# VHH binders against q9xw16, part 221

Target 1, 132 residues: q9xw16
Amino acid sequence: MSGWNAYIDTMTAAAPSIKRCAIVGAADGSVWARTEADNVFKASEEELKTFVALFNDVTQVPAKGADIEGVHYVVPRTEESLIFGKKENTGFFAVKTKSAVLIAVYEGPNEVAAQVRKAVESMQTYLNNAGY
Key: E = the ipSAE of ESMFold2; O = the ipSAE of OpenDDE; V2 = 0.75 times the mean of E and O plus 0.25 times the DockQ between their complexes.

## First folded at step 19 (VHH)

Design wg26 (framework vhh_gocatamig_d2; at its last look DockQ between E and O 0.95; V2 from the best seeds 0.00; counts 0 for: unsure alone 63.2 < 65)
Fold by OpenDDE, look of step 19:
Structure wg26 (fold): chain B 132 residues (1-132), chain A 120 residues (1-120)
Amino acid sequence: as target 1 above (132 residues)
Amino acid sequence: EVQLVESGGGLVQPGGSLTLSCAASGFTFDTYAMAWYRQAPGKKRELVAGVGSGDDTVYMDSVEGRFTISRDNAKNSVYLQMNSLRAEDTAVYYCAAPKEPPEGYGFDYWGQGTLVTVSS
């Protein structure tokens, strides 16, 4: 794989329930790659800046929830490098690497979330090992 | 062992109201968000409402303005006030909680559920 777009493709291929996906800079939320065309990841720069900052203190996120693409999600719990949220039959997984945040928004029954988490965490591991 | 015990379900006419309660135990209640799900016959289980460890709330669009989720950390309880009930709200309602790290991908624990039937 080469290029950030390839990593987007890898995650979406690994979890078909992913509707939109993005790789952003952990420091500032700048978009490095995202799904496009019919599945454009639509989070604004300002929103992403706020979102990636959540990883500075994940312990507070369950109390306040998280916003992605103008949608507010309840956050059941967090981990040091993992934030996930739910709304209706949708949700997201966000994982932090050394320099990036991977965000995947998915749709489907609750059970599809397992595959989404696996996909983003696999990419997380890969990127971390690659120094990103 | 995590336990979630729902109560408050029953038969109600359209336009009526019900309040569901959930008593939770077996985990650190006040650190996690809680949720109510429902499952109607022949349909998938769906998230109706969620409440953060604070006062943050999220609702299914179809229940927005009619349902209110709340929690009482002192009682390890979560509630769902349901107003203006409709026939389409008929379902088994489940209280839900996340698993502790590292496992889980949402709200992973479920109670046995309480039946809400809205019918004239």
Scores: ipSAE 0.925, ipTM 0.963, lowest interface PAE 0.4, mean pLDDT 96
Fold by ESMFold2, look of step 19:
Structure wg26 (fold): chain B 132 residues (1-132), chain A 120 residues (1-120)
Amino acid sequence: as target 1 above (132 residues)
Amino acid sequence: EVQLVESGGGLVQPGGSLTLSCAASGFTFDTYAMAWYRQAPGKKRELVAGVGSGDDTVYMDSVEGRFTISRDNAKNSVYLQMNSLRAEDTAVYYCAAPKEPPEGYGFDYWGQGTLVTVSS
């Protein structure tokens, strides 16, 4: 538990525009760690279960979009282990590892989004290499 | 290769309506979501509305209920129906599309834009 919180800190430090983020189980959406306090990641258990299941067929996601924290996002396109969405001046990036899904919610334009994507994908690579 | 050509902008009075059109080419149109952005003088570009590859839509709060985004996959076109226009809607409007994998961070291609002026 405490070890997973360090990964949250690493991602938010790497991309300060991340407002909230979480590491959740890829099979069931269970929360392993998340931002807390003033920036609590407040997606419901039911929402996260639905969200991680999107990775079972990423090709269908642009047709229907995605919900996180009660916010509906349009999903421009996907990749095998990457879903990202946009709503006004906010967005999210979500990447799947062997065991987990990393979710980062941010504010800002595409320039900011590039740094957010890099942060979550760097952590994705690290966790995959560690067997997670 | 990717081309997005907007049309339909013009001068309109407050309370009026306009329909913007975007002709798209150079990619598999019906695979991706599409969007309209706008940029007002002195402001940052903002996402106005998005339409998924199916019927999914999102809107910025200030236009929801007044604007309707739609797509016609047979014509490779995206539309923005703008009703109840306000002075705040004055901007250059851009049609937008995502880049092909593995590049991109959102809606990364934009057209040249079409100017909408709501004069009061």
Scores: ipSAE 0.668, ipTM 0.873, lowest interface PAE 1.3, mean pLDDT 90
ESMFold2 (binder alone), look of step 19: mean pLDDT 79; pTM 0.795

Design wg27 (framework vhh_gocatamig_d2; at its last look DockQ between E and O 0.93; V2 from the best seeds 0.85)
Fold by ESMFold2, look of step 19:
Structure wg27 (fold): chain B 132 residues (1-132), chain A 120 residues (1-120)
Amino acid sequence: as target 1 above (132 residues)
Amino acid sequence: EVQLVESGGGLVQPGGSLTLSCAASGFTFDTYAMAWYRQAPGKKRELVAGVGSGDDTVYADSVKGRFTISRDNAKNSVYLQMNSLRAEDTAVYYCAAPKEPPEGYGFDYWGQGTLVTVSS
């Protein structure tokens, strides 16, 4: 898809601690855009299909955790359209829109994580308002 | 009011074992993951282990195979079994929980901590 890469750039600019991120289809995990080159987002198609399916019942996710890029994260809690996880000094935030899931992987403590969450939720709101 | 109270810290020799406990209250304990963090002198707080609301676990690479996190939902308690302790495990250990929605960014609520010293 043309132009989706600009949304990747917007999120990474808003939260520089984001190391890798992607926009994937909510139904099947297909990659619409992702960070490339120096910070390639490397999750497999099968892993992303499994990951987006977690949004079918977010209440089960804290019991199971989540995998992204072959890394297993503990999920402290969820919200209707939000899953986030922790592993050592890294974490992720993922939000679901009507058509997509936005995934951002970051490094840093909780203080850094606030900026990451704000960046992905701002984009979530934008895409939902645009019909995606 | 959420309350997390750690206990079980102390002085132990290298190669020894210690069990930390965390008593949690003031929230519906069994719906959230819980975690242990530690902070060594002069260093930032780091995640040691996490346990999901079920039996899912995650560990820092430096403690994997030596530490075991567990929980007992009937007692609203989280435990950290620490075996084969090393000098670098010396730190204040903190029990941690997430804040209630919509706030929080990870494990955002912390206990007072319990000191573990590993020394010859």
Scores: ipSAE 0.709, ipTM 0.886, lowest interface PAE 1.1, mean pLDDT 91
Fold by OpenDDE, look of step 19:
Structure wg27 (fold): chain B 132 residues (1-132), chain A 120 residues (1-120)
Amino acid sequence: as target 1 above (132 residues)
Amino acid sequence: EVQLVESGGGLVQPGGSLTLSCAASGFTFDTYAMAWYRQAPGKKRELVAGVGSGDDTVYADSVKGRFTISRDNAKNSVYLQMNSLRAEDTAVYYCAAPKEPPEGYGFDYWGQGTLVTVSS
């Protein structure tokens, strides 16, 4: 889906601390778009299938954490359509739309996370309004 | 009001051990993950260890195998057992908790910190 690459570009442009980013199907974790080249999003299909399933019951995620690209993150808390995690000076934000999950992995001090959340939630809103 | 109070810091020799404690209040403790951060002089604050609400743990590579984070939900407390301490572990250590929804982007609440000095 070449059109989805534009949304990847939009999110990465909005938050420079985003190192890798992906848009995947909410139902099965299939990759619709992802960062490539020097910043390839490397989560496996099996991992993404497991990850998107976390949104079926987000209340349990803080107890178990979350894995992305073979990295395990502690999950401070969750919201119905939002999962975020931390590890060292890295973290991720994942938001669920009607049909997709947007995942952004970032690096930097704690403060950069605010911009990352804003970027993915803005895209979430846009896609939801577009019916996705 | 969320309150996080650290204790247990102090001066210790290299190779020594120290246990930090954090008493938390003002939120539903057992539903959230907790974390320890540290900030050394001239450096940015960094995540040292995190513990999920179900005892899931995450560690910085620099402390893995030496530090252990744990929690006691009955006491609303988080602990950091630090073994084999090194000079580079010298820092102010902070207990951290997330803000309740809808705000927050990680661990957003911090205690006053407790100083750990590792020196011969």
Scores: ipSAE 0.924, ipTM 0.963, lowest interface PAE 0.4, mean pLDDT 96
ESMFold2 (binder alone), look of step 19: mean pLDDT 80; pTM 0.797

Design wg28 (framework vhh_gocatamig_d2; at its last look DockQ between E and O 0.94; V2 from the best seeds 0.85)
Fold by ESMFold2, look of step 19:
Structure wg28 (fold): chain B 132 residues (1-132), chain A 120 residues (1-120)
Amino acid sequence: as target 1 above (132 residues)
Amino acid sequence: EVQLVESGGGLVQPGGSLTLSCAASGFTFDTYAMAWYRQAPGKKRELVAGVGPGDDTVYMDSVKGRFTISRDNAKNSVYLQMNSLRAEDTAVYYCAAPKEPPEGYGFDYWGQGTLVTVSS
């Protein structure tokens, strides 16, 4: 495990319902790491630039919804460093650290959503404490 | 306390229409998205449609073009207009809302539901 890929593996191991995830730069949406191969996280850098900019004013996000991998999600509510969305049997959690945004896309009901939230927030805390 | 009260369910024939209503209270309605879920016998609850505090909407693919979610923020109410109903739409329909920060994982509050039966 080396570099940013190890953090991807940590999150997917902590919450197996995560189907795809990524770590992207908070300022520009550039991909630092993502799930690959059959589980490739497919969002374009243009989409990710738009997505991370939502954290500039999270209070407006429920009115707009959010797009990830070309899928539009309803955003029930937000917190200062947390955006999550729902679409059918899928959803995402995204958390902002000092320099990054962690994005996890999952399938399943609310109990797996709790696992996903815990996994990304644990990593958020770790990266913030490490200065990222 | 959060309360979500659904109404408008009933028996209709295939191709028919119903309007479901949800009266909400006990939370900050006009800043959060609201949703309708349904649960058919022996199946898990599924998200049918969601609506943001404005006009933003999401629908499950099988109901697009047939169902319309809307809200009236002045009345703290959410509606689901269901047209061209099919037998597979038979379910208990639930109004749903998120928990206040920092709690919750999606749409976490639920009403008691209203039964929709589509049968000839």
Scores: ipSAE 0.719, ipTM 0.887, lowest interface PAE 1.1, mean pLDDT 91
Fold by OpenDDE, look of step 19:
Structure wg28 (fold): chain B 132 residues (1-132), chain A 120 residues (1-120)
Amino acid sequence: as target 1 above (132 residues)
Amino acid sequence: EVQLVESGGGLVQPGGSLTLSCAASGFTFDTYAMAWYRQAPGKKRELVAGVGPGDDTVYMDSVKGRFTISRDNAKNSVYLQMNSLRAEDTAVYYCAAPKEPPEGYGFDYWGQGTLVTVSS
């Protein structure tokens, strides 16, 4: 287990509704860590490259939505370092750090999303403070 | 103050059609995605359809091909055309919008809802 895997574990522990999670390079979408086994994060390299590029202009994302693991999500709105999406009873939160993008895919009623956002933003803050 | 007002609900027979409308006010409508949710008795509220400001759409799998979400930015309105209605579509339908930054985690504002009953 790499050091980045520990951060995956931290986020998933903080928000049990997270089903899959990944930490990828902000520049190219390369996977640094991800959930595996029964909860493998399945996004392709090309998809992740496209996804992380969304942070170059988040204002356009709501108009186009976002794709994660071949699933298309509606994006209600964005923030400078935050993209989130919804589909049925699922959704995702993605936050950008200095060098990484953290992606968490979750499942459950709307209320569980609050905890997911908190988990990824907490990790965002931690990594930013650590220089990542 | 954000206000979402639904209309168009009613009683229809299986196979029938309804069009729901939502009038939105109190925020910059054309910058946000909008959505329709529904809640059936004894069930959790679920996202039925969403539409981005650029007409990007997302649907619940069970309604694909039957429901169509659309928006009119000039009228600050969102619509849900429901065709081939089924008994399991019976629910209170809610128009939904996100909160402005930094708050929110999805669609956070809801109307009072409009009841759709599909029954023979």
Scores: ipSAE 0.926, ipTM 0.964, lowest interface PAE 0.4, mean pLDDT 96
ESMFold2 (binder alone), look of step 19: mean pLDDT 79; pTM 0.794

Design wg29 (framework vhh_gocatamig_d2; at its last look DockQ between E and O 0.86; V2 from the best seeds 0.00; counts 0 for: unsure alone 63.2 < 65)
Fold by OpenDDE, look of step 19:
Structure wg29 (fold): chain B 132 residues (1-132), chain A 120 residues (1-120)
Amino acid sequence: as target 1 above (132 residues)
Amino acid sequence: EVQLVESGGGLVQPGGSLTLSCAASGFTFDTYAMAWYRQAPGKKRELVAGVGTGDDTVYMDSVKGRFTISRDNAKNSVYLQMNSLRAEDTAVYYCAAPTEAPEGYGFDYWGQGTLVTVSS
């Protein structure tokens, strides 16, 4: 889905601290688009299948954490359509749309996370309004 | 009002051990993951360890095998056992909790911090 690459570009442009980013199917974790080249999003199909399933019951996620690209993150808290995690100076934001999950992995001081969340949630809103 | 109060810091020689404690209040403690951060002079604050609402834990690579984070929900407390301390572990250590505020993006509540100095 080449059209989805544009949304990857939009998110990464909006938050420079995003190192890797992906748009995956909410139902099965299939990759629709992802960062490539020097910043390849490397989560496996099996991992993404497991990850998107976390949105079936987000209340349990803080107890177990979350894995992305073989990296384990602690999850401070969750919201109905939002999962975020932390590890060292890295973290991720994942938001669920009607049919997709947007995942952004970032690196930097804590403060950069605010911009990452805004970028991902902005895209979430856009895609939801578009019916995705 | 959310309150996080750290204790246990101090001066210790390399190879020594310390246990940090954090007493939390003002929120439903057992529903959130907790964390310890540290900030060394001239450096940014960094996540040292996190503990989920279960037994899930996350550590900095540099402290793996040396530090252990744990929690006691009955006491609304988080602990950081630090063994085999190194000079590079010298920092102010902060207990951290997430916020439910719409703008929240991680561990957003912090205590006053407790100083850990590792020096011979």
Scores: ipSAE 0.916, ipTM 0.957, lowest interface PAE 0.4, mean pLDDT 96
Fold by ESMFold2, look of step 19:
Structure wg29 (fold): chain B 132 residues (1-132), chain A 120 residues (1-120)
Amino acid sequence: as target 1 above (132 residues)
Amino acid sequence: EVQLVESGGGLVQPGGSLTLSCAASGFTFDTYAMAWYRQAPGKKRELVAGVGTGDDTVYMDSVKGRFTISRDNAKNSVYLQMNSLRAEDTAVYYCAAPTEAPEGYGFDYWGQGTLVTVSS
């Protein structure tokens, strides 16, 4: 059992519209923790390695979109440490900390997306302040 | 100020075609993805198609192969070519853009919309 699982629980509790989420290493996409059981986050190691590398130049991401769990998302825009994407009735938010990338996949309209963004950014701030 | 102006809607027979246009202004158009949403009577708005700043596109499953989104950065315009139209495509169609950083969480600006009615 990873001690990182508590952070997964914190994010899903803060934004119940999150269906799946993960904390992965920023350098290599290695999974530190993820939602499990009925809501397994099923991105492959190769996909995650490719995904976290997008943070090496976020300005390129809106041109090519992003893939998570085999789903291709359009990326409306990015910020220095934030990538988010949309596909039909689903979306994701991903934020980078010093050592990690936090990924949250949600379902629902724009109104719930705001809650998801707040949840992942709150955790981003917490982990950065803790040195991660 | 951001302005998105849709046009090209109308009454079309099943199997017909329409091209929707969106003229955008008030922001740096070529740095943002753009999208088309639609809202049918009594239903929630849904994302129909998105186009990245380059050639990247995303479509909802029910319109794949029938609709094509494109953009012309020189004209600050987004298009939706709609072919093989069906009754289920009847809706108000909205052009959409994200807000400028550091705010927003999706496609947050919408135009007034243009009505597409597919009827025999």
Scores: ipSAE 0.682, ipTM 0.874, lowest interface PAE 1.2, mean pLDDT 90
ESMFold2 (binder alone), look of step 19: mean pLDDT 78; pTM 0.776

Design wg3 (framework vhh_gocatamig_d2; at its last fold request DockQ between E and O 0.94; V2 from the best seeds 0.87)
Fold by OpenDDE, look of step 19:
Structure wg3 (fold): chain B 132 residues (1-132), chain A 120 residues (1-120)
Amino acid sequence: as target 1 above (132 residues)
Amino acid sequence: EVQLVESGGGLVQPGGSLTLSCAASGFTFDTYAMAWYRQAPGKKRELVAGVGSGDDTVFMDSVKGRFTISRDNAKNSVYLQMNSLRAEDTAVYYCAAPKEPPEGYGFDYWGQGTLVTVSS
């Protein structure tokens, strides 16, 4: 898992609006890598366990929203391997790979979300092709 | 074609109340969350409140306790009750909905907006 930090760097570089992000195990929410220093991804283990379980049935997520780092987000809609949420001028994108969930929390005007989605989905594709 | 039509805006004094309504059509309303945004002059459009396809709600901090959001799936409508209005609440308010997959990155469709002016 030594290379997972590099993927964090890749996503944050691709979308400057990303404030914090993490790569976690899809099965249990264990943290494989996360932003640190001034932008520490602060979701608890219990929260992440609950979050990754949302991908077991994404159809229910818009009804209940999602919590990340103690913040509650409204979820406009979902896709099989994609959950995104909004709150004020912030939001998140979460994508599921074969074995991981990539989570990116961003801040900015509504339009910056497009770049964030692109960044996490690009990483999703890369990791899937790599077998992860 | 997706349509979102807002109504209920107007001039109100500080401390007053307004109820905004949004009539939605052109998509499966009851499966998506809906939202209200606002844009004040010279400022970026910001999410005021969101309501999930259920009863889940999200608010911006400055309106918590003053605003409520609700929906009526039978009428394909979403509402924003605004109480204790302040001058800083003055803005054009927009009803918003997400695009159908695979497109979209939040709430992507917008109505024409309704102006809310809070002034003494």
Scores: ipSAE 0.925, ipTM 0.963, lowest interface PAE 0.4, mean pLDDT 96
Fold by ESMFold2, fold request of step 21:
Parts: C-alpha cells; structure tokens; sequence
Structure wg3 (fold): chain B 132 residues (1-132), chain A 120 residues (1-120)
C-alpha cells in the first residue's frame, strides 16, 4: 500500500532503537505496511491475527504474554489501546487506532523504551485524528 | 508507596542452588507481571526472568532450563529458583514491577537488590 510506508519511516526516524515496525489491520492483522529489506518484519498472517485479537480484552494479556515474530514476551501491564512486552534486551510496543494496530519491535536498555512508546503513541494520535 | 524487598542472596558454590524471594507492597500486585533483573559489576542491568499475572513465564536464554520463577498472590511474593549456578550468575538481583497506568514503559520499579556470589 502506497503512502503507508511513510508512517513506518516516521516512527523509525523518531525512535532509532526500533528494529522492525508494522502497521496492520485491527480486524484481521493484514499487513498495510512494514519495515523491509535488511530489517523485514516477519510475523505470519496467523500470528498477526492472534496478536491483534489481544486488543479485544487487554486485561487478559498480562496473564498469558504475547508473541511477535516467533518471540514470546512477558507483558508487564496494559492500557485500553496499548500492549507492550519485554524479553531479555528486546521489547515491543503496540497501539491500536480506530482501524489499525501499530507494532514496533526495539532493542536496547529500558531508557530507550520511552522513546519508542512516544513514537508509536504520537502516530496513534495522528492516525486516529485522520480517521484511521 | 511501592516497596519491593528482595532476600535470599548469599555465597554459593558452582553447581549449587539458591531461592530468591521478593515481598511486594503498595500497588495492584495481582494484575501485573513481575520480573527479576540482575546486574554484575561493570555490566548493565538485564532482565533475567518474568512471570505474568497468571502462569506465563519468560527467561533470558542463558538461564533457561536452570532457573524457574513463580508467584504467590496471597503473599504478594515472587520467587526465583536458581539451580546449576555458574560463576557468570554472580550479580545483584533485583525484583521489578511496572508503574501503574498511564506511566512507564516496562518494569519501572526496582528494590534494593540481594547479592548472589557464585565461587569456589
């Protein structure tokens, strides 16, 4: 999809610790855009369908964790439209908009996680205001 | 006020075992995942293990199969069982919890830590 890649580029530029990133449909996990080339976001259709369904009841997610790209993460806690997870020196932030889920996978110490969260939540706000 | 109090550290020989305990207070323990971090001298703090609010667990690769993590919600406590200890496991171990919404971005609270020394 033309144009959606610009949003990927905006998020990765805002938080350089993001290693892989995707925008997927909230209803079915279909990929609208993702990082490509040397840093391909590699989640399967089945994994993404399962992942976006977690937003149907975020309160259950800390009990069971979450899987992205075949990696299992512990989820410390959630918010209505936010799921984030940790595994060793890596993590993810995922936010839900009206139509999409934004997923960013990062590497680095805890102090860079705040930058990643800000990047995805800023885009969440922008896309919601734009009707997506 | 959030408090996390670790105990159970000590000196142990390679191949030995140790159980760390964390007593937690001042937050909604039952709904949050909890974690153990460690920091060896001259190294960055690293996530060792996490336990979800249910029975979900995550481990750093080097301790998988040797460590287990559990929680007792009735006692607001988290435990790290460390078996087959190696010199590389020597570190201060910290219990960790997330901040309440909307703040934080991971495990944002830590206790004072408990020292584990693995040596002959």
Amino acid sequence: as target 1 above (132 residues)
Amino acid sequence: EVQLVESGGGLVQPGGSLTLSCAASGFTFDTYAMAWYRQAPGKKRELVAGVGSGDDTVFMDSVKGRFTISRDNAKNSVYLQMNSLRAEDTAVYYCAAPKEPPEGYGFDYWGQGTLVTVSS
Scores: ipSAE 0.767, ipTM 0.904, lowest interface PAE 0.9, mean pLDDT 91
ESMFold2, look of step 19: ipSAE 0.744; ipTM 0.897
ESMFold2 (binder alone), look of step 19: mean pLDDT 79; pTM 0.788
ESMFold2, look of step 20: ipSAE 0.748; ipTM 0.897
ESMFold2 (binder alone), look of step 20: mean pLDDT 79; pTM 0.787
OpenDDE, look of step 20: ipSAE 0.922; ipTM 0.961
ESMFold2, fold request of step 21: ipSAE 0.763, 0.763; ipTM 0.902, 0.903
ESMFold2 (binder alone), fold request of step 21: mean pLDDT 79, 79, 79; pTM 0.793, 0.794, 0.789
OpenDDE, fold request of step 21: ipSAE 0.918, 0.921, 0.914; ipTM 0.960, 0.961, 0.957

Design wg30 (framework vhh_gocatamig_d2; at its last look DockQ between E and O 0.95; V2 from the best seeds 0.82)
Fold by ESMFold2, look of step 19:
Structure wg30 (fold): chain B 132 residues (1-132), chain A 120 residues (1-120)
Amino acid sequence: as target 1 above (132 residues)
Amino acid sequence: EVQLVESGGGLVQPGGSLTLSCAASGFTFDIYAMAWYRQAPGKKRELVAGVGTGDDTVYMDSVKGRFTISRDNAKNSVYLQMNSLRAEDTAVYYCAAPKEPPEGYGFDYWGQGTLVTVSS
């Protein structure tokens, strides 16, 4: 857990359009690491608990959308371990690993979303292979 | 093949109203969220409004309270009611849909668009 901050740096370096990100526990939304300082990832514990529970039935998520940092996003569609949302010129990608949920909030047009998706999915694969 | 056909654009005075329609085909419409985007000259394409598979909605801040997105799953159609139109709403408006899993990263299908011009 004490080394989790390096993974935050890795994701933000891989996709510069990521403005904030976090690694949270898949069971309860507990924050393992997050963007700090001027770009603080500021979702509450209550929001994160609700958010990670969306992965319990991803098929229902497009009907209700998702909330992160007090922002409501439309969710176009989902995959078993992937939820992404859109709001105006911002969005998020979230992926679930064995133990965690990786959340990246980005700004920019649809063209940068591919970079963000690749960054979080690469980290998802890395953590899953490491047993997390 | 996915097809999205917009209609209802035109010239309107500031303060006026328009209803845009989108007829969708070539995919299972009722399991995906749908959206309207717009692109003004010299600007990036931006998401105006989205509607979930039920009644969930999201709006860009500048149109909230003026625009209403809705869908009719029986007709495979999406609508955008635009009220209190302003000059800055002038743009080509696009209906948009996501790709099927595992492809895509947003609303990745767009129609040809319908032009809305708000001018005196």
Scores: ipSAE 0.622, ipTM 0.864, lowest interface PAE 1.5, mean pLDDT 91
Fold by OpenDDE, look of step 19:
Structure wg30 (fold): chain B 132 residues (1-132), chain A 120 residues (1-120)
Amino acid sequence: as target 1 above (132 residues)
Amino acid sequence: EVQLVESGGGLVQPGGSLTLSCAASGFTFDIYAMAWYRQAPGKKRELVAGVGTGDDTVYMDSVKGRFTISRDNAKNSVYLQMNSLRAEDTAVYYCAAPKEPPEGYGFDYWGQGTLVTVSS
């Protein structure tokens, strides 16, 4: 597997509630790695381009929500490098590194979200320290 | 201290309507999305509807077309209009808000809830 695929595996292993996961370019939304097989991350190129652009002004995201894989999420709040959303018993966390956006879509009760956030933020820290 | 106080619950017959209200205080209301959750007996709490700081709304599929979430920032309130109520809508309904940064992972604050019972 590629180096980026290993990071996907690391995040999914750290948070079992993650159903799909992707690492994309922060500049253009290009997919560097994603979950495959039964858990294919299905966001389109255009959607990802739009999504990563949300980080240009996160303050507006709660007003509009966010779309991932054709699913619309309400965004409770944001931080400079963090966007998260909810729908029914699902949600996502997206964190921005120097050059990438990490996206994790999860399913489960609210409590599982804590572990998902921890997983993506840990990877965020690791990649930032690595220069990515 | 964050406080969320729900009201409007009660007993209604199938096909009936209710409007739930939530009065929020203790945080900057207008910069956060708000939500309604519900928990039926023996089931986990689930997100029913969410409203962004704009007009953005999200609903669980089973309530689409029947429920409407709205907010009034001037009153620091969020509402849930429930029409065409069904027996399966019976639950305790909770108003929900996120924690302020850096804490939180969704909607983290909850009210005490208001009971909605749909029964003939």
Scores: ipSAE 0.927, ipTM 0.964, lowest interface PAE 0.4, mean pLDDT 96
ESMFold2 (binder alone), look of step 19: mean pLDDT 81; pTM 0.809

